# Ledger of designs, part 3: VH-VL binders against o66814

Target 1, 203 residues: o66814
Amino acid sequence: SDYLLRAESLFSQLKDANAKEETPYLYGKVKGYYEAIKLYAVEYKEDRIKTLFTLMSKNTKKAVRGAYTEREPLTELITFEPRVYFEEYCDGIMDECFYEKHYEKEKFIELVDYFSLKRRVEFLRNHEGKYCAPFDFGMAEALFNAVSLELMQEKPDEKVLIALREKLEPILVMAEEKLRYAMKKELPCYRNRLSEHIGYWKP
Short names: E, the ipSAE of ESMFold2; O, the ipSAE of ESMFold2 at other seeds; V2, 0.75 times the mean of E and O plus 0.25 times the DockQ between their complexes.

## First folded at step 1 (VH-VL)

Design i05 (framework fv_ifabotuzumab)
Fold by ESMFold2-Fast, scan of step 1:
Structure i05 (fold): chain C 203 residues (1-203), chain A 121 residues (1-121), chain B 107 residues (1-107)
Amino acid sequence: as target 1 above (203 residues)
Amino acid sequence: QVQLVQSGAEVKKPGASVKVSCKASGYTFTSYDMNWVRQAPGQGLEWMGDINPYSGNTNYDEKFQGRVTMTRDTSISTAYMELSRLRSDDTAVYYCATDYGDYEGWYFDLWGQGTTVTVSS
Amino acid sequence: DIQMTQSPSFLSASVGDRVTITCRASQGISNYLAWYQQKPEKAPKRLIYAASTLQSGVPSRFSGSGSGTEFTLTISSLQPEDFATYYCQQYDSYPYTFGQGTKLEIK
């Protein structure tokens, strides 16, 4: 895939900007999207690859900019909201359509344990995951976003959802353990909530 | 080069004070708490206290409260542990230690080489 | 203060053996427990934190388990470099406290 080669080239920009150390959260986001792209590349799903590449490219530009300005903003969190999706998809007050689509999505939601993943990612986002586990949190958030995007498809790919969950779980566990360690030890990344100008991940 | 470098060995008389230094390099000194742990000859590890290098806030084990003072100098990335009214049972190796994070958010267990303090008459 | 008690205090084993060290807290500490390895005249090295999370760079033969008041450190296939003294440490509440240590010696 041309997108896969283009995705690999984005890491040259990140290296030049020292993004690993200057913007580890955004670097993690980019890495997470790249891992998701690789899963779709082996399945030849170019439409999914293009969507993820767009997000990867956007976060790469933010990382390069952030490295020079000492700003690392939180970026997109994409969530699958069944009620909103069903309202848009069913185009009106059709109860039959609503229940049919609910039933069709239920197996995929259960397959990945989606709402558990959502709560865990939101907890990291709201409790200094950006500072206490930046790379792992960023990577987990990007992989979770890929799961959300796949659930929004009319025909979610079960095989890819399983693969995304398998990549996401250990990274999410790692981010959670690092955050719990920081919270328990009252480390500065958690204790001292300073402005975005002060990075707890920088040497 | 991520490291903690401690001051050299000290020999003190009972009743004196000792001040051990711990110089940090290769990570953001103010972002991670500094712990002090000691070990008497042939004995186990004993936690003495910690300091937040950003705020200067300290937590001490009650056994040392009133005798121990932990401070830092952010301009030279150095932490200090001063123990006063020394007794022979304060003879030990004193370590500074921190749990610093890298760019990937991994927490690493980083220890100084240790400072031997001998208290004898 | 939370008292940490290790058993055994001394353990002799052979290369290739499975070794288990236990640690008991005088009160519940959830999973806020770390395991350290110390070789003679060296600073300690943390192997495990959060009771079961392996420290980066530590061999997979080391594993930790437990929660509340009873914890174990297991070495699945003992190697020559593993002969050392092992300490548990609780970091649930101040002051942080260590166990008395378990000295692992070659049989």
Scores: ipSAE 0.000, ipTM 0.486, lowest interface PAE 13.0, mean pLDDT 85

Design i06 (framework fv_ifabotuzumab)
Fold by ESMFold2-Fast, scan of step 1:
Structure i06 (fold): chain C 203 residues (1-203), chain A 122 residues (1-122), chain B 107 residues (1-107)
Amino acid sequence: as target 1 above (203 residues)
Amino acid sequence: QVQLVQSGAEVKKPGASVKVSCKASGYTFTDYWMNWVRQAPGQGLEWMGDINPGSGSTNYDEKFQGRVTMTRDTSISTAYMELSRLRSDDTAVYYCARLGRYYGSGSYMDVWGQGTTVTVSS
Amino acid sequence: DIQMTQSPSFLSASVGDRVTITCRASQGIGSYLAWYQQKPEKAPKRLIYAASSLQSGVPSRFSGSGSGTEFTLTISSLQPEDFATYYCQQYNTYPRTFGQGTKLEIK
């Protein structure tokens, strides 16, 4: 796919910008989207690849601009909201459509334990995960966003959902461990935002 | 290719300690959690705890808290499980296992060691 | 701790039979459930993960279903090599817990 080759080329821009060191959250985010794109490339899911490439490219541009963009207070989290999805998808015909689509989506929601993942990612976001575990949180958020986007598809890809969940879990655990440590030790990343001249706290 | 090889059988007296080793090969040791599971003769499987070989962080089942210690040596890709103050009901086969929380895409495989028999008798 | 209860604990069956084993969790675990097969004096082998996903290399006669608190493992046509003890395991939360096991014996 043209998108896969273009996605690979984005890492040259990240290396030139020293993004791994200067913007670890955004670097993590870009890497997370890249890992998701690779899963779809094997399955020839060009529409998913295009969507994820757009998100990957957007975050790459932010990283290339430098550490300034990493000081944004909130992260871009994409969530699948079943009620909103069913209301839009069913076009006001809720009774029969709700049961059909609820059971169809329910199996995929349960397969990845979506609401547990959502609570964990939201906890990281709300408790300075961006600063205390920037790379891991960024990558986890991107992979979680990919899960959310796949659940929004009319026909979610079970194999890819499982693979995304598998990639997400160890990264999410690492981000949670780093945050828990920072909270216990009352590290600067958790208690105070870092100076613009110093950048992110690095344990 | 991916393999976990455990140390040999042990016979211990009540009150002693035992330390079982588990050497990993065929994968990056620090990228996967290592679990310890035991099985008493004729009984079911019992999870004891796990360790992150990269960080050294551990989770123990409360039943073993205070008696179990899980460690690792990254230079030789080996995990250790030490159980102290042994009792006769600690007689079991002890397994190390690379149990993923999630599985898919073929990048994460469930792998078990061959088991180490620990007998506690007077 | 999440308690995992299997039924039945013992099951006698003949080659060719359809066998179903049930596993119940004391609280919701989503689909974070695996099924293991253990033959005498051997380490366990994983058959199913994520409640319903077949492990690569495992025969298609094995299937898993369920979510939340009620799960089943089905063997559609029992073969001689399938006589073993089967365990469910939840990996939703710590500590990880196993069911007590179901011993499948030849009738």
Scores: ipSAE 0.000, ipTM 0.427, lowest interface PAE 18.1, mean pLDDT 81

Design i07 (framework fv_ifabotuzumab)
Fold by ESMFold2-Fast, scan of step 1:
Structure i07 (fold): chain C 203 residues (1-203), chain A 121 residues (1-121), chain B 107 residues (1-107)
Amino acid sequence: as target 1 above (203 residues)
Amino acid sequence: QVQLVQSGAEVKKPGASVKVSCKASGYTFTEYYMNWVRQAPGQGLEWMGDINPDSGGTNYDEKFQGRVTMTRDTSISTAYMELSRLRSDDTAVYYCARDIEGYSYGYFDYWGQGTTVTVSS
Amino acid sequence: DIQMTQSPSFLSASVGDRVTITCRASQSISSYLAWYQQKPEKAPKRLIYDASSLQSGVPSRFSGSGSGTEFTLTISSLQPEDFATYYCQQYYSYPFTFGQGTKLEIK
């Protein structure tokens, strides 16, 4: 696809910006979205590729800029919330429609062990994963976001969900190991940082 | 200059364990993932696993799960690969290889000289 | 696991020849492929990464191309020191896997 070629070209911009060293969290996110795009390219799912490319491109632009602003969210976590999703598709009615939609999604939620993944990613987010394991956390967050987005589809792709889960697991483990090490050693990344040291702009 | 220096050749009996070392110099040891790759006589290259020397986190090929253990000692910039319950088909040259800086990308820029492990009865 | 298959397994050539080695992945690996050279009783040396990027210090006669499932390594004018075994390797996903190798020998 055109999007796959465009996605590949974004890495030349990241290299020129030295993003791996300067913005490892954003670099990880871009890498994670790219891995998800490759899985959908094999399946010829252009709509998913387009959505993920938009997220990949957005994070590439932030990395090339080289700084977070105080107005940017610290993380871009996308979660599948069954109640919110079903309320939208069933006009907020908690009746046969709600239970039918839940039953349809339950298979996929169980397939990837979604709520376990969600708790692990949220733990990393809430305990300085962005600073203590920036690349691995960024990549894990992007892959998790891809899982969440696929669960929101009317017809989730089982094959891609399994592949995303398999890619996500070792990355999550690595991020968790790095965070545990930082917590044990009380590294500066684990202790709260002042906002001024994380992208605060001074004229 | 970056160097990876491995321990010397080993001869082991079936059922024994072997522990190979890889001492790194010329760079910050904790910033690069270390991989282990083996090569049986006259055969191709086979990836065994990697270790993040900063965290100690490991990834192993399923074929070696339960028999391989990868560790490191950051105070002496040394990585270790221990393979237990050795079989004759574990006879191979074992290499350590450095990944790129900061991340597990899986392409290897510097390799150790190799450690020959012979398993014979 | 992603299976990597090289062709040919054995290649006979003369100094000055242009030689091409191919590598096929069992599924798409985008550009996540490296090429290595191994001489007898020596550790492998990386020649190419990201399918087409030449490793610093490697002679310009070596080049790589391809994306997805089919990749090639080309030596434009073979030199005596190029007789070796060549391996492709995917790093798209764990476990990392290598091709079976192509042995390049003198005619």
Scores: ipSAE 0.000, ipTM 0.435, lowest interface PAE 15.6, mean pLDDT 83

Design i08 (framework fv_ifabotuzumab; at its last look DockQ between E and O 0.69; V2 from the best seeds 0.00; counts 0 for: pae O 11.2 > 2)
Fold by ESMFold2-Fast, scan of step 1:
Structure i08 (fold): chain C 203 residues (1-203), chain A 123 residues (1-123), chain B 107 residues (1-107)
Amino acid sequence: as target 1 above (203 residues)
Amino acid sequence: QVQLVQSGAEVKKPGASVKVSCKASGYTFTSYAMNWVRQAPGQGLEWMGDIIPYFGTTNYDEKFQGRVTMTRDTSISTAYMELSRLRSDDTAVYYCARGPKYYDFWSGHFDYWGQGTTVTVSS
Amino acid sequence: DIQMTQSPSFLSASVGDRVTITCRASQGISSYLAWYQQKPEKAPKRLIYAASSLQSGVPSRFSGSGSGTEFTLTISSLQPEDFATYYCQQLNSYPPTFGQGTKLEIK
């Protein structure tokens, strides 16, 4: 599709800006959205592609700008909140409509183990994941955002959800291992603080 | 081709300060820490501290706390080490050496070194 | 601070010899150890990292082994260009500390 071609162009712009080295978190974020877009292209779901392309484009602009700055900002985290979604869908009524829609969504939530993924991504986000595993964390966050967006659809695509989880899981594991290593070794990425007044610590 | 090029030799009197520079090229300067190591004549290697250019954060060896200041200028990919209140026993060759990426321990840990700057403190 | 002790401090050998240098840490450092070579009036050059990983461009006659508190650098067949001072360094905790050095001289 046109969006797939445009998405490839955005990715090429990142390579030209050396974003992989200069802004690895944002580069990972863009690559994650690109991988999700490719999955939807196979399924001919242009509406999903358009939404992900918008997010990919936004992060690409930040990466190109960020290549000339000292720090990368955290970007959007999109979460599927069942209560908020069901309340809106059922016109604010938490009754039979809520339970019907909860039952419909529950199989998809369980399919991807959504709340486990959410807790893991939030842990990385809150514990220097952007610095200690920037590429992997960025990519994981983008793929998780794609999962959240798909769960918000009236008819979630099971095949795409499975494919997204299959891509997300190993990346998430890698990011978590890198963060645990950084924490254990007190790497600079984790120790983002003024150290002039700190003595050396003995384990 | 990673290169670390240091400033030239310095001769200082006791009580003065010296500022050594280390200009990096051939890699993303902000992504890697920069270490400072010194070696007195005929002696071994002594770590002084490091700076993470991405954040500007520093770690100093207790022996040098209060006398050493490490800074960087990201616009010219240069790290600096300033040592104040110089004594005769500060006479040494001072090296900069590339540290790890701020997110990858082995990606640079002391893998490239500057040529060294001789600092002589006399009279 | 973690203290690194090298032995021997001085070693005399001939070209073709198998040479071993040992390094002991005052406490466990897992595999967070590096080995450096320094020639007169030159900056040190990293040979080994993570106790046993050979730095790219370093000849295969150099090898490292060990974990915990005892480490060894081996040169399987000494060449003329290998006469230098060798240092170990622990990277397990700040401050990173170096051994006292082993000077390798022609016999």
Scores: ipSAE 0.024, ipTM 0.600, lowest interface PAE 7.2, mean pLDDT 85
Fold by ESMFold2, look of step 2:
Structure i08 (fold): chain C 203 residues (1-203), chain A 123 residues (1-123), chain B 107 residues (1-107)
Amino acid sequence: as target 1 above (203 residues)
Amino acid sequence: QVQLVQSGAEVKKPGASVKVSCKASGYTFTSYAMNWVRQAPGQGLEWMGDIIPYFGTTNYDEKFQGRVTMTRDTSISTAYMELSRLRSDDTAVYYCARGPKYYDFWSGHFDYWGQGTTVTVSS
Amino acid sequence: DIQMTQSPSFLSASVGDRVTITCRASQGISSYLAWYQQKPEKAPKRLIYAASSLQSGVPSRFSGSGSGTEFTLTISSLQPEDFATYYCQQLNSYPPTFGQGTKLEIK
């Protein structure tokens, strides 16, 4: 696909700026979008690829600029906010009704355990994941955004959702393990946000 | 290629201060902690403190607390160590040494050292 | 502070000998230990990190072992260029303290 060739140009720009070292969170995010694009390319879903490539390009520009300006901002987190409705079920024999709470696209939400993924990504985002596990967190965030975007489609693709979830889980676990370790050991990536008095070496 | 180049030798009188520089090249300066270690003539190695250039935060050995200041200038990839109220027993070679990445504590532990800066304190 | 005690402080050996230098920590440091070689008028050079991991470019005759409180540096077949002072350093806790050094002289 033309998008995969264009992605190589973006990685060339990242390499020239030393973005892997200078802006590891944004580099990870670009890599995560690239992984999502590759999954969609296998399934020949070109319209989804265009959206993801736009996000990949925007994050590449920020990574390159950030490498030269010593700034690495958090970028987009895309969350799917399903509508809630209540379905009434009445037993005609007993003249009783009860209500079940339902979400739009509930089957797809359950397929990937979406609300759990959302809480886990938000936890990393709110607790210094960018500093303590920048590459893994960035990549996980991009793959999570891809899951959200697929859930927003009129008809989500189950095979793509499963593939995205399978790719995302080990990366999320790695980011979470790195963050938990940093919190336990009070490493500078975490402690510098909460206290100035503890360094790398505290066990 | 990673390289740490320090400023030249200095001769100081008791009560003065000295500021030693350490210019880094061949790696992303802000990603790695920078340590300072000294060695008195004929003696062993003594850790003085470190700085994390990304955050600007420092940690000093108790022995030097109140006399040492470690700073950096990220625009020129240079770390500084200033020792004040010098005494004759501060005569030593002062080294900078690269520490770990601020997000990967198993990388870069004192893997590269500067050439050393001799500071002589005499009246 | 964690005290690091090296033994011996001075060692004389012949080319081809196996030599062992020991470093003991005053409390457990897991595997957070490095070994350095320092030649006269030169900065230290890291040989071993994480107790047993050989630094790239260091000859394979050097090896490290140990965990907890007792660590060793071994040179399996001593060469003339190995004449130097050797230091251990704990990297477990602030301050990251050094041993007092072992001066190795070749007979």
Scores: ipSAE 0.006, ipTM 0.563, lowest interface PAE 9.2, mean pLDDT 87
Fold by ESMFold2 at other seeds, look of step 2:
Structure i08 (fold): chain C 203 residues (1-203), chain A 123 residues (1-123), chain B 107 residues (1-107)
Amino acid sequence: as target 1 above (203 residues)
Amino acid sequence: QVQLVQSGAEVKKPGASVKVSCKASGYTFTSYAMNWVRQAPGQGLEWMGDIIPYFGTTNYDEKFQGRVTMTRDTSISTAYMELSRLRSDDTAVYYCARGPKYYDFWSGHFDYWGQGTTVTVSS
Amino acid sequence: DIQMTQSPSFLSASVGDRVTITCRASQGISSYLAWYQQKPEKAPKRLIYAASSLQSGVPSRFSGSGSGTEFTLTISSLQPEDFATYYCQQLNSYPPTFGQGTKLEIK
């Protein structure tokens, strides 16, 4: 597809800016969106590809600009917030009622273990994942965003969800292991953020 | 083609200070820790500290805490080490050495060294 | 701090000999250890990283082994250019400490 070729051309801009070295979080995020686009291209789902390409392009521009300015901000996190509803059952002796909690799209949420993924990504985002595992965290964040966007569809595609989950898990584990190691060894990426005044050198 | 080029030899009197520069080329200066190691005549290698150019933050060995200051200028890819209140036992060759990427411990340690800067402290 | 102790501090050997140098850590350092060669008037050169991985461009007669607290550098057949001082360094924890060095001399 035209979007796939255009997505591949964005890596020329990233290479010219040395983004892999200068802005590793944003580079990882761009790579994650590219991997998601490839999954959707196999299924010929151009509407999903267009959305992902827009996100990929936006993050590419930020990576290139950030490489020149040595600035690398966190970018979008897309979360699916399912509606909750309750089903009331009244049985037994006259006055005995029970409430059963349900989520919209509950089977798809369970298929990918969505709430677990959300907690893991949010933990990395809130605890220096950008600094201690920038590439893996960026890629995991983009793939998680792709999962969220698919769950937001009127009829989520089970095969795509499984494929995204399968690709996301090893990357997420690597980011988590790098962060755990940094915390254990008090590496500069972790130490500098938590004790900025004490560990921060000011002229 | 990673290269680390240090400033020239210095002769100092006790009580003075010295500032050694280390200019980096051939890699992304801000991504890699820069380490300083010294070697007294006939002696072994002694780690002094490091700086992470991206953050500007430092970690000094206790032996030098209070006397050493490590800085950098990212616009010219140069790291600096300043040692104050010099004593005769500070006579040594001072090296800069590239450490790992601040976000990738596995990227290598002390793989490139500067040529060394001889500092002599005598009255 | 993790102390690194090399054995021996001095070693005399002939060309063609097999030479081993031992480095012991005061605490477990997994495999986070490097070996360096230093010739007079020159900066150190990294030979081995991650305890056993040979640096590109280093002759295959050099090898490293060990994990935890005990490590060895081996030169299988000593060459004239190998007479130098050798250092180990732990890279597990700050401060990254060096061994005291092993000077390898010609008999």
Scores: ipSAE 0.007, ipTM 0.560, lowest interface PAE 9.1, mean pLDDT 87
ESMFold2 (binder alone), look of step 2: mean pLDDT 93; pTM 0.949
ESMFold2, look of step 4: ipSAE 0.006; ipTM 0.547
ESMFold2 (binder alone), look of step 4: mean pLDDT 93; pTM 0.948
ESMFold2 at other seeds, look of step 4: ipSAE 0.006; ipTM 0.531

Design i09 (framework fv_ifabotuzumab)
Fold by ESMFold2-Fast, scan of step 1:
Structure i09 (fold): chain C 203 residues (1-203), chain A 122 residues (1-122), chain B 107 residues (1-107)
Amino acid sequence: as target 1 above (203 residues)
Amino acid sequence: QVQLVQSGAEVKKPGASVKVSCKASGYTFSSYYMNWVRQAPGQGLEWMGDINPRGGSTNYDEKFQGRVTMTRDTSISTAYMELSRLRSDDTAVYYCARSIYDYEWGSTFDYWGQGTTVTVSS
Amino acid sequence: DIQMTQSPSFLSASVGDRVTITCRASQGIDSYLAWYQQKPEKAPKRLIYAASSLQSGVPSRFSGSGSGTEFTLTISSLQPEDFATYYCQQYKSYPLTFGQGTKLEIK
């Protein structure tokens, strides 16, 4: 895929900008999307690669220009809401169509334990994970977003979903450990953050 | 079912303020951004701003900065848009609309309120 | 701000016709373009997102194409319920902006 080569070139830009030190949350997001792109490259799924590359590129641009120069939401969390998805396909009616679509998606939701992952990522988001475990949280958010996007597809890729879960799980554990430590010790990253916009974050 | 239900029509004098509400149901209110879009009679659509219900952070179009305030009450799943120092050219239908930010479908609007007509006349 | 311009502003057509509406951006927006349909006195309804992705539940006679600065919405065989005003919207950057609209009326 030409996208894989281009994705690799983005890390050169990040190194030149010292993004790992200056914008660790955005660096983590870019790395997370890159890992997801590699999984789809093996499958030759150009449409998924293009979608993830767009997110990877956007976050790279923010990191290179400095988070302070962009006006963006606090986080980029994408969630799969089964009820919303099924209502879109079934004209909002809880009938045979609704239950059939629910049954089709249930296998994939259970395969990755989606709602457990969602709860964990949301906990990190709501408790200053962005500042207490920025790299790990960024990477976890990007990988979780990839899982959410794949569940939204008409026919989710089981192999890729399993691989994404395998990459996401240890990163979530590390982010949770760092956040737990920060909470217990009442570190500044946890204690002094009431509200955050990416533009206010500084090394 | 996802529903966005807006408050009723308002008639205001120039210089007054108006506050429009948008009550959400059928989804997790804090998981989606709420946008406000207006449409003057016989005119096109104009984006005013958005609010993240989780933290209350907002983005406003510069045209409305200083006159618009967007808020929410998560306990009743309701978003509000207040526009102050009203002029006759603020006469429009005001819509609330749901989005997920920052994706191919995220900064677009999948569910809309029915609209609230605000008439400003002297 | 990114300015969106639609052509034509007004279009008359008959049932069964192939209709094409164009949208131009003042700057490159890649594929971050959505199309909406609005019927009189009703809220808009999203038809297309990401320039060419058809929203679930929207008839297949609607299609979108284009990238960068020029985009088109096509209705392959116009039906009576399609007479409405159509808007394009860019979502590459804030502020979000719409085209001025194309009013499609029966001939």
Scores: ipSAE 0.000, ipTM 0.430, lowest interface PAE 18.1, mean pLDDT 82

Design i10 (framework fv_ifabotuzumab)
Fold by ESMFold2-Fast, scan of step 1:
Structure i10 (fold): chain C 203 residues (1-203), chain A 125 residues (1-125), chain B 107 residues (1-107)
Amino acid sequence: as target 1 above (203 residues)
Amino acid sequence: QVQLVQSGAEVKKPGASVKVSCKASGYTFTNYYMNWVRQAPGQGLEWMGDINPNSGDTNYDEKFQGRVTMTRDTSISTAYMELSRLRSDDTAVYYCARAPGYSSSWYDYYGMDVWGQGTTVTVSS
Amino acid sequence: DIQMTQSPSFLSASVGDRVTITCRASQGISTWLAWYQQKPEKAPKRLIYKASSLQSGVPSRFSGSGSGTEFTLTISSLQPEDFATYYCQQYNSYSWTFGQGTKLEIK
């Protein structure tokens, strides 16, 4: 795939910008999208590859530019919201159309245990995962975004969804373990965020 | 029907800032990226950046990084573009334009299908 | 950034003519290209997306072709309302970039 060669070029830019050390969260995001692109390249799904490459490019640009700081908002989290999806797809008519679309996608949602993955990623997002496990959290978000995008397809690819889940699971476990350790030990990555001027002030 | 309505013309002095609004109607505001594109008199189209109205995430062209801020208010389906430290060469018509994005069921970006009427910003000494 | 170059910058033609506008990308963009028409003092209007897909409501005399780095917009039989400026835009990777425009004027 021409996108694989271009993705490799984006990593060259990350190395030149020292992104692994300067912006490990974004470095993780870029690597996660790259891993997803490699899975789709095997299946020759160019439309999916283009979408993921666009997301990879956006995050690479932020990392290379050096504009991203610890105070910047988290990058986008893409979630498959069945209600919103069915409502838009069915022109707001949620009777027969809603149930038809729900049944069509039910097996894919169950295949990846989507809402469990969503809860876990959101927990990391809401509890300083960016600071306590930046690389793993970033990579997990990118892979989760790829899962969400695939579920939004009219015909999700079962093989790709399974492969994405298999790559995402150990990364989520690692991020969760790092966060739990940071919380238990009151590490600066967890504790300092609560006392920041922009965040919550301790009494 | 789908419509984007922008705020009125602005005249500013060099060094000032301008904030342009873009009110969306006729579609789910959070499901489509909002782009900002400008056009200087007699010149071509220049992309400035976009915002995901669902998350608030933005992407700016390097030329505007540090001077542009894009925000939105989901309660009134309105996007904003603020450009600071204005120079004479910022004189242009500023457009907002909708594109399918990652937050919609049509997650692919296929260009900008609906455009606002434009806001003329004149920067003169 | 990906640079988009349009040719010609200026084109004079008569009603009924077949006109061709070309757009070249500095690197491969697959089919991720849109064409826009802009009339004086009006917002641009998207004519074509994904290089060759005609937007609903756009007359069939407009067509797009190409992939990779070379793209063409064709108007098969020019009408009076078609005199405008035309822009290509790549959306393969951020930052989105436009060609410099082709101004189509009456002879």
Scores: ipSAE 0.000, ipTM 0.474, lowest interface PAE 16.6, mean pLDDT 82

